# VH-VL binders against Small ribosomal subunit protein mS42, part 6

Target 1, 220 residues: Small ribosomal subunit protein mS42, of Schizosaccharomyces pombe (o74379)
Amino acid sequence: MSFQQRFARALDVGYKNFLSKDAVRNIFAYDNHLRGLVQKECKIHQTPYRVPSDLMVQSASDPARANLFNYSSQLVNHDFFFSGLISPERPSADADLGAINLKPGIDASFGSFGELKSQMVDVGNSVFGDGWLWLVYSPEKSLFSLLCTYNASNAFLWGTGFPKFRTNAIVPLLCVNLWQYAYLDDYGLNGKKMYITKWWDMINWTVVNNRFQATRIESL
Below, E stands for the ipSAE of ESMFold2; O stands for the ipSAE of OpenDDE; V2 stands for 0.75 times the mean of E and O plus 0.25 times the DockQ between their complexes.

## First folded at step 1 (VH-VL)

Design f2 (framework fv_cilgavimab)
Fold by ESMFold2-Fast, scan of step 1:
Structure f2 (fold): chain C 220 residues (1-220), chain A 123 residues (1-123), chain B 112 residues (1-112)
Amino acid sequence: as target 1 above (220 residues)
Amino acid sequence: EVQLVESGGGLVKPGGSLRLSCAASGFTFSNAWMSWVRQAPGKGLEWVGRIKSKTDGGTTDYAAPVKGRFTISRDDSKNTLYLQMNSLKTEDTAVYYCTTGYSYGFEYYFDYWGQGTLVTVSS
Amino acid sequence: DIVMTQSPDSLAVSLGERATINCKSSQSVLYSSNNKNYLAWYQQKPGQPPKLLMYWASTRESGVPDRFSGSGSGAEFTLTISSLQAEDVAIYYCQQYYSTPTFGGGTKVEIK
């Protein structure tokens, strides 16, 4: 299935209390535009068209393919963002239950989920320009932290992603899209704080917990 | 201990369909990226396709020769991976292996393999 | 697609002697940001599935004997068996994972 087919229900109804169907459609229209740009860049650089995650890794740190990196990285970021949300078909997200293995680490790193929420709202609201806010985990330090990346940059390239040989690497667990095209329609230019606050209620903590569990199985 | 057990292979006529299954145990299946790799009798290895974990979006990708004909799916509640093969050709005759890889947004090598299941496409 | 070419197609080596297998990629599989080569090696014995031997071109998988070593960078790689044993008779495959996975054609290692 395409990206749009995987999230077809969100295109139909939006995410109640978070993103209107028009906002979702605008984000998906931009995603499709980026896919066209990826195909164009692949032709220019004689690079076979492949999945965005492959193209992102292949083009990273290659100045000649900076556009290919930017476009493919943004597609990867879109997927990670939407995959971390409860679907319109999922009626509830219980943060304490869904995040059961995550909670002790969050409490140790931030004090509580409430403090994490407060910090994500404040840090995200302070991001100047367009970018992404990430919740990341460092297996080496056993610490959760917040990371800001700008434009199309991502947290995936701050380490190997494979638990068995990461060192000082971070593992992304959750992100929120802080580009204007994500929040402008529903929240306005000055509405980042409310947007992040509403996004918090849409987090699929089971997904975040499972991403964290994966790091622990390999790090034991 | 990681175990991958394939089933569903057999003899099928050109244009026919088969569904392969792979039962996984010994790891957290829901977090793993899964792939199918095939090997024609006496020939080399060929990647068929992969499916990401639900946490990483659950998306699928396919090699050009099978795109549009094969579909990969997973049932995390049953720790089972599937390969639905439609419009089978004689060139699809191969042993099909279920393999696992682990990724956070980039491609992988194949660290665990099942024993394989033989699919023969002939008239 | 990145094309992987192995040489030789077959190799006969006496017990206890060194065996070398070459793998060439049609483009570099070295990722400059982490300075890693996205290349793996597999061993396949008749009637068995492939077994991972090596990843990141030179990192030996757990349980693989130290007589197996990988070297090379960019587009040219070598798998070396320092002292061939009878159990090492197999077909060996290289694989890149820098983009959509592709395998070499295999190298059959036999006893002389």
Scores: ipSAE 0.000, ipTM 0.420, lowest interface PAE 19.1, mean pLDDT 84

Design f5 (framework fv_cilgavimab)
Fold by ESMFold2-Fast, scan of step 1:
Structure f5 (fold): chain C 220 residues (1-220), chain A 123 residues (1-123), chain B 112 residues (1-112)
Amino acid sequence: as target 1 above (220 residues)
Amino acid sequence: EVQLVESGGGLVKPGGSLRLSCAASGFTFSNAWMSWVRQAPGKGLEWVGRIKSKTDGGTTDYAAPVKGRFTISRDDSKNTLYLQMNSLKTEDTAVYYCTRDYGDYFRYGMDVWGQGTLVTVSS
Amino acid sequence: DIVMTQSPDSLAVSLGERATINCKSSQSVLYSSNNKNYLAWYQQKPGQPPKLLMYWASTRESGVPDRFSGSGSGAEFTLTISSLQAEDVAIYYCQQYYSTPTFGGGTKVEIK
């Protein structure tokens, strides 16, 4: 199922109190443009077309394929961002159920959900230029932390730098798109703080918890 | 503790062949990119070649001086890296190090090195 | 391919004084996707394998003293030892990992 098909309702009505339908349409138009660029890069490098996540991983270590990496990584980031949001029609309770299971870990790492929100708003607002802010989990340390990535970079490939020995994975759980095309139309150049604050209310914590629970099964 | 141990070095005649092994321990070998680096007596470091993890395609790359003569392979079930050296020249005389080149979803540098094994090519 | 040039070939520095080693790449090793310089520094003492000292041009490997610092971006890099100690006598190599790896020729640091 295509990206547009999976998020067709958001394209139709937007996200109330967060992203207008015009803003969503503009982001989706850019996503579609990037898919065309990925197809062109695959042709140039004689690389079989694959899903964006496979192309991103395949191109990540090769600076000669920097364009293919950038375009496919951005597509992966779009998917991760939108799949972490509550449906535009909002289930009233289900999205918050995951927060109950995450609470002990969030409390241990940040003090509270309120402190996590405050840190995400402040850290995200302080990002100069374009990028992404991630909530990540380290199974080895049993620690949640925040990671900023620049431009089209992602938390799937470029870890936080700890733990210091390089055999332990980090797992991205949640991200917010901090590129200007994501917030400019609805919030303006100086509206990043309000954009992140409104984004917080749209987080699907059940999805975040499902991503977190996957790490626990694998560590057994 | 993470470590790499090379073996298989020795004296070999020009035109001969030799296979080096590198035993890895203390880390998840199958996730790592591995390189061979050599150092001729009294000279600097020279990268020989590498092999990517199976997840990243398991492909190999070689420095121009050894391309077509040397082959790098790995056995993830045995945590072992290999360097097959064919058509050896006197210029291949060096201490050969195996190194961990890529680990855990990021690229840093060559963070783990073996003690090296000496290969001497002479008649 | 990417050629790495180090200068000087050797330098003698008094104990407690600053040592500066330069490394130049024939092309930029800054990767735009992650905004990282694919440049590492290694220390090799006589009879020992090389030891990773620095990666991403300026990030110290675990256990490396803070007197070691890396700077530079793109194609010109510097390794600085702020206050040379006896145990720092070694040959230092820069290395790019932007493409297939290449090493600089090395800089021998000794005490004067």
Scores: ipSAE 0.000, ipTM 0.435, lowest interface PAE 17.2, mean pLDDT 84

Design f6 (framework fv_cilgavimab)
Fold by ESMFold2-Fast, scan of step 1:
Structure f6 (fold): chain C 220 residues (1-220), chain A 126 residues (1-126), chain B 112 residues (1-112)
Amino acid sequence: as target 1 above (220 residues)
Amino acid sequence: EVQLVESGGGLVKPGGSLRLSCAASGFTFSNAWMSWVRQAPGKGLEWVGRIKSKTDGGTTDYAAPVKGRFTISRDDSKNTLYLQMNSLKTEDTAVYYCTTSPYYDSSGYFYAFDIWGQGTLVTVSS
Amino acid sequence: DIVMTQSPDSLAVSLGERATINCKSSQSVLYSSNNKNYLAWYQQKPGQPPKLLMYWASTRESGVPDRFSGSGSGAEFTLTISSLQAEDVAIYYCQQYYSTPTFGGGTKVEIK
């Protein structure tokens, strides 16, 4: 299933109280534009078309393919962002159930969910230019923390990113898109703080918890 | 304990269809990215395809030789992974393994497979 | 696709002696940003599924004996068994996970 097919309902109705359908359509139009740019870069560099995640990894170490990396990484980041939101198809309290399981770790790292929210709003609002804000987990430190990446950079390529490889720095759990094309339509140039505040209410904490729990399988 | 159990293998004629199942236990299946890997008799390992968790979008990817013929799906309520094989060729004869890593990311590029099933044999011949 | 080539196809080593298996990738599997080699090694005994031995080229999986070691970087890798034991008779596969996963052709290790 394509990216558009997986999020077809969001394209149809938007995310109530967060992103209008027009804003979602504009973001998805940009996603499609990036896919066209990926195809163009693959032809230029005689690289067979692959899924964006493969192209991102393959191009990351090659300065000559910086554009292919940027476009592919941004597509991966789009997927991670949208998959972390409460679906407009079935907005439900299962997001809150995930938050209950995460609470002890969040409390230990930030003091409370309220403090995490305040820090994400403030840190995200302080990002100058375009980028992404991530909630990440360090298995070695047993610590949740915030990470900013700029332009098309991502948290997936920060160390190995997996708890089985405990020398790694972090594992990404959640992100918010802080490029102007994500919030300008609905929130304006000065509305990034409100955008992040509204985004907070749309977080699917069950997805976040599922990502976190996958890093903690100890029966292997 | 963590366990993957494949079933559904057997003898099928060229052009036929077959559906494989993989029953998972001992870990949170709904969070896991699942893959199929096959091994032709006396030959090496070949990745067939994978499916991401539903929370990561449930997308599928396939190796070129099976693209358009094979479909991977999952039923999280039953902790079961499926491989629907259509238009089978003699070259598809292999032991099919269900496998996963307990760790994932949304890029899907980490495929050091730690958990494997015992495999199920699919024989495609007249 | 990244093509993985193993050598030799088969190897006969006396009990207690050193076994060396080579793996070459058609392109580098070293990711410069994290300085990690996306390369794993598996052991497969007859009638059994593969067992993960090594990941990140040189990190030994939990429970794998110290006699197994991995080395190399970029596109050339080696798996070494310092003192071959009877239970080590198996086929060994390298695998890259830098892109869509591909495996080497395997190296059969037997006792001489």
Scores: ipSAE 0.000, ipTM 0.427, lowest interface PAE 18.7, mean pLDDT 83

Design f9 (framework fv_cilgavimab)
Fold by ESMFold2-Fast, scan of step 1:
Structure f9 (fold): chain C 220 residues (1-220), chain A 128 residues (1-128), chain B 112 residues (1-112)
Amino acid sequence: as target 1 above (220 residues)
Amino acid sequence: EVQLVESGGGLVKPGGSLRLSCAASGFTFSNAWMSWVRQAPGKGLEWVGRIKSKTDGGTTDYAAPVKGRFTISRDDSKNTLYLQMNSLKTEDTAVYYCTTVTYYYGSGRFSYYGMDVWGQGTLVTVSS
Amino acid sequence: DIVMTQSPDSLAVSLGERATINCKSSQSVLYSSNNKNYLAWYQQKPGQPPKLLMYWASTRESGVPDRFSGSGSGAEFTLTISSLQAEDVAIYYCQQYYSTPTFGGGTKVEIK
């Protein structure tokens, strides 16, 4: 299933109280534009078109393919962002219920989900320019933390100059798109805090919980 | 450039012990997952075991034939990987390679891409 | 353990001819949640260590020529060399990483 097919309902009706259908359509149009740019870069480098996550990893350490990395990374970030949202027709699970396995760790790292929300709103609002805010987990430290990445950078390859070598082993669990194209139309230049606040109500905590549980799976 | 150099191989009697070393250079060793793969003379490849980076938990995994006899460890201060081999059998005769393990976290789990950097290998011969 | 079986054991191919190597796993190595096959291919030339060619069944490692292609899903996989060159003489191994890693027995590719 294509990206647009997986999120067809959001494209049709938007996310009530969070993103208008026009805002979603604009983001999806940009996503589609990026896919065209990926295809162009693949032709330039004589690389077969692959899924964005594979192209992102493959190009990350290749200086000649910086554009391919940026476009592929942004597509991966889009997917991760939208995959973390509730369906427009489906109510979100209560954070405590939906994130049942996350709650002890969130309480230990931030104090509560309410305190995590406050920190994400404040940290995200303080990001200067375009980027992404991530909730990440460190298996080594058993610690949840917040991470900002800029432009098309991501938490999947954070702290490594090579895809195979992480400088700090973190697992991304959740992200919010802090590029202006995500919030400008509905919220304005001064509306990033409100955008993040309303985004919080759209988080699919069951998905976040499942991502966390998978941190214990090295192989099947 | 990324390079792995194995050492410590040689002739050892059945029931004996031997320690292999793998010196790493050209990358941040402390963040890499490492593995050992062996190849008996004229035979195919056999995975021996792996060790995660300390940031990913520092845990080890072993193939069934070596479990309980072999131990993988690392010294990040020396950029060196080790394979301690105990209770050696004639069936352990092989060229031993150290490798880097490629990995990625996506879709809620760790995934291994494979072993992309290999050393030249060191020969271990177990015979009387 | 997942058992990997390769066929044929040996293959003699003329320069410019297509070479096809098959690999079967004793169980599916497709992970349904990410829709990826946990299958890699390696090339080992005489006197050299193995070299990673392919991962996720069909994704070429950086620097690997596009004449190498991987296909298949679940439990049956194929490595194809569309036009064999002299430098491609080697033994090729498939390897699963869905569970504890296991290698196929290898397929020796040589010139006729």
Scores: ipSAE 0.000, ipTM 0.460, lowest interface PAE 13.0, mean pLDDT 83

## First folded at step 2 (VH-VL; framework fv_lacutamab)

Design e8a (from e8 with light chain S30D; at its last look DockQ between E and O 0.04; V2 from the best seeds 0.00; counts 0 for: pae E 11.5 > 2, placed apart)
Fold by ESMFold2-Fast, scan of step 4:
Structure e8a (fold): chain C 220 residues (1-220), chain A 121 residues (1-121), chain B 107 residues (1-107)
Amino acid sequence: as target 1 above (220 residues)
Amino acid sequence: QIQLVQSGSELKKPGASVKVSCKASGYTFTSYAMNWVRQAPGQGLEWIGWINTNTGNPTYAEDFKGRFVFSLDTSVSTAYLQISSLKAEDTAVYFCARDTYRYSYGAFDIWGQGTTVTVSS
Amino acid sequence: DIQMTQSPSFLSASVGDRVTITCRASQSIDSYLAWYQQKPGQPPKLLIYAASSLQSGVPDRFSGSGSGTDYTLTISSLQAEDVAVYYCQQSYSTPYTFGGGTKVEIK
């Protein structure tokens, strides 16, 4: 299924109290534009078109393929962001199970979900320019933490999910898009704090927990 | 219908123990945290702690560590509060309450009717 | 521990009056605040969560507002059935703590 097909309802109705349908359509138009740029870069570099995550990994350490990396990474980041939201088609009860299961680890790392939210809002609001804020997990330290990446950079290359590029042994669990195109339509240039605050209410903690549990299966 | 039904009132002597039950129905028991709250006669609400219904792990407020123990029987969707070595100051109404984590805010949307525990000689 | 201070502890008003109850946290709780209504012999009933979100089934005369450390519960037009004790509660950090309560009576 295409990216747009997987999130078709969000294109029709948006995310209530968070992102208007026009904002979602604008982000998806940009996503589609990036896919065209990826295909163009693949042709220029004589590289077979593959899923964005594979292209991102293949181009990550090659300065000659910086454009291919940037475009592919941004597509991966889009998917991770939208996949972590409560779908307009699904009830919030899906998020509740994940939250209760993550609570002990979040409490140990941040003190509480409330404290995590406060830190994410403050850290995210302080990001200068464009980037992404991530909640990540270190299996080796049994610790959740926050990570900022800039422009099209991501947390995957610093985690166990991409072993060849492993540096800090962290696994991304959740992210929020802090590029201006994500929040300008609904929140304005000075609305990043409110955007992140409203994003918090849309987090699908069941998805976050499933991502967390997957790290435990892989470590066995 | 979503309900929490608690056991009946208890009259105990100092030094005895009591076990209050809270039976859930109408929802998936292991998908919501269970909280315990007490209310002494004529007083306000005081949070005792919560138990993770999926893992069984309890968290207690500092004042309630030691004599207060949370447990579960997931086969019958029931949470328990046990108080050992009862003292007169344990006299209160004890409530169980579901923590929805709805929107990640931890509000208690469903409450048991309360169990009155009276400790007197 | 986060201390929750409610004021007033008691108020008496007439049917149709606009009443406000305030709740102050000893530190910022970032809208992790709920309001409950408790009638004699009954368990508390959730009215407001996340500082300003109305719980399903609760009349729209109830509203919550505030941020940081200062929060208010407003009843826009007091009715006879609103006689109760009202409590605020923070869930920002454990232990969760309740305000001292506000007893609302009709004159």
Scores: ipSAE 0.064, ipTM 0.644, lowest interface PAE 5.9, mean pLDDT 87
Fold by OpenDDE, look of step 2:
Structure e8a (fold): chain C 220 residues (1-220), chain A 121 residues (1-121), chain B 107 residues (1-107)
Amino acid sequence: as target 1 above (220 residues)
Amino acid sequence: QIQLVQSGSELKKPGASVKVSCKASGYTFTSYAMNWVRQAPGQGLEWIGWINTNTGNPTYAEDFKGRFVFSLDTSVSTAYLQISSLKAEDTAVYFCARDTYRYSYGAFDIWGQGTTVTVSS
Amino acid sequence: DIQMTQSPSFLSASVGDRVTITCRASQSIDSYLAWYQQKPGQPPKLLIYAASSLQSGVPDRFSGSGSGTDYTLTISSLQAEDVAVYYCQQSYSTPYTFGGGTKVEIK
């Protein structure tokens, strides 16, 4: 099975003021590699190939399918990360920063968007090893929080009960890739903090707001 | 193996109600939102709304608020669309479709076969 | 609401021809754009998501491009089995909206 390149626009122009096209190409090369690995694992386990999210959910509670889970989960994380960004050619603008529906909860949880940014930058920079930093929402608590996952683990399947036990405890809204391959090309070994700082400016808060709104009850 | 199977065709009179079912199989039902799309004869596709299969929270397009109601039975991995006070203009094929928006760019990657609802006097 | 303007509404071409369909959004949708193929009596089938990502199992003669408000579906070499109606759809924000569709026929 051949794999098509995803996010063609980003491959052509990169993300302005965030990731060069070469950095993006390197990341997506890794993505393609993972997809190949998923295919191999599917063969091993006699599982039909399907979208990574299905494979992730299917393999999450099976220790024998740990590799399948890791590879598929990383692909899901990858997609979630990039789909949370503004268009590659779009200028960074503060206009997206103030998603009105997020503000009350963000203020209650972190004090301000500025404080949220500061915390995500600091927490992300303090993470040792490969992983992901997430902004998540708890419908039950009506609060936002930060969650760090390591390696290919993610916030979608956070906890030990999924899929046997429904976990509606948290809803992922955005994430930043903290794997070294995500930032070394453009920022180097000491550039992780700057990488996360620049990432913040690339967040598509409209999408984040939409993800958030999907968790709320529609007003009649 | 992954599929959505909808209930059969319906013939109703104006003022009646109809309930269309959409049963999911081959994947975890609660892991994806379910969309409903309408297509009138010879016309294009219209998004009716979606339902969060985890929380049961529905979202409707403005034109479909009131008479259109989404519901779930998670025990049998089934989503439902109920239309009340049917009108002739409700005559259409109704589709359920799985949404990938939770994980990535939104797209409807799995579709039901469609249910024809005909409203005629 | 985001309006999707799709063009042309109808397209007739020969087998082997390059075919292009365009969709314009009323505002930027940041690549949250999908393309679907619908044959008579069948549900729509996803071809492309995220503006340019080819869905698994779809022939590589199909491709998507574009950014901001303007997007394009291209069939590099039209085949007889490609006769269908094609739709674009934005998933940037609710309500989701579809283009008006493009009917593709073979001469």
Scores: ipSAE 0.882, ipTM 0.935, lowest interface PAE 0.5, mean pLDDT 93
Fold by ESMFold2, look of step 2:
Structure e8a (fold): chain C 220 residues (1-220), chain A 121 residues (1-121), chain B 107 residues (1-107)
Amino acid sequence: as target 1 above (220 residues)
Amino acid sequence: QIQLVQSGSELKKPGASVKVSCKASGYTFTSYAMNWVRQAPGQGLEWIGWINTNTGNPTYAEDFKGRFVFSLDTSVSTAYLQISSLKAEDTAVYFCARDTYRYSYGAFDIWGQGTTVTVSS
Amino acid sequence: DIQMTQSPSFLSASVGDRVTITCRASQSIDSYLAWYQQKPGQPPKLLIYAASSLQSGVPDRFSGSGSGTDYTLTISSLQAEDVAVYYCQQSYSTPYTFGGGTKVEIK
C-alpha cells in the first residue's frame, strides 16, 4: 500500500488537536515531490530504483550521491514520524498499551514520562534550524536518550556520516519533524513549543514499544 | 463489561496477615498496570503502589515498603495485596485500580469495590 | 514527593450553582493530573484525566483546567447527584499523590 494510501484518513481530516488536514496535505505534497527527486537521482547515478530505505543505506557515505541520500533519508523520516502517530487507522485506545512496557526503561533513563516530555519539548524547541528530534535506545548501555539530527539526517545511520560497518550503537524508536514545513501552517514561527507539546499527545506508544521489542531480534 | 472484583472484608488481630484479591474481567489483564490505594476511616486516598501485570515488577510508596507485598496470578487475571504484621493503623478500605496511561498520562479508570480490613485487638 | 494541596476542604452550594475546586502541586506536573468523584460507600470514579480531558460517560458540566502547579475542577451547574467528595491526583512521578479531598454538598 502506498504512503498516501496508508494515511488516507489523515489526509482527509488531519490529526485532531495537532495538525490540520491542509498542513498534512502540504507535508505529503512535499513527500511526493521528494519521491520524484529520488527517481531523478537514480537516473543520474544509474542506480536501480528501490524503496527509500534501501536507497538511503546505499547512498550513505557517498558524497557524489548526497542528494539521493538527503531525499531518501527525508522520505524514511516522514514514514517513521507519521507511522508513530495516533490516527484513525490506529486509535488512541491502542496507543496506551505500549507505555506500560516502556515505563521501567523510561523511568531509568529520564526519571519519568513527565520528565521525558519536558526534555523533548525543551530540547526540540531549542533546536535552531531544520531537523529531527529522536528518542533512541542503546542496547549496549541499556538506556534511552534523545538525539538531534539536522536537515535530512536521521538516527538510523547517525546522520550523513554514518560508517558502513558501524556497530548498532543506537536504535531509533520515535521522532518528531522539526522542519518549519511541519509546523508553520498551524503554529507559526513562534509556535514550535506548542507544536511539540501537541505532538506529545499524539504519540502511539504501542508503535514505540513494538520498535523497542524488535531490538531484541536485531531486525531494525 | 470491564470489572475489578475484590475479596470480602477481613477482621484481623494485630500481628496477623491478610491477603486481598482483585480479579479483573472484560479486558486483557496483562495490558494494564494495577494500582493499590487505601482509605482509612474518614480520611482521603493514599497511593500504596503499583505492579506491572506483564512482568510482575512492583513499585511501592516509601511508607508501604516492607510489610506490603503485591503479587499476581495471571492465569486467573488476579492481583493480590498482602499485608503482614498488621497494626491498628492498617484499618482501612483497600482498593485496586486499573491504570490507563492515556497518552502516558496515568489515570485510574476502573476501580474495585474496595475491601475493608479491620485490625482490632 | 509531590504534595497536592486541595481547596476548599468543604463547600455547600445550591443546585444550578457553578462550583470550583482548586488543586496546587508542590512542583510543576505538566498536566499529569486527574480528578475523581467519590460517593459514600463507593470507590472513586474518574472524571478528568490529563488535567482537562473528560472521561467517557462523564457529563460535560464537569471540566478541568490549569497548568504548571495550579489546577481547577469546575462544575458548571451543580446537580443533586454531584454530592460527593472530589479528589485530585498527580501522576507525574511516583509516589502518585492525592489531594486531601473536597466534600461538596447541596445547601
Scores: ipSAE 0.005, ipTM 0.581, lowest interface PAE 11.5, mean pLDDT 87
ESMFold2 (binder alone), look of step 2: mean pLDDT 93; pTM 0.955

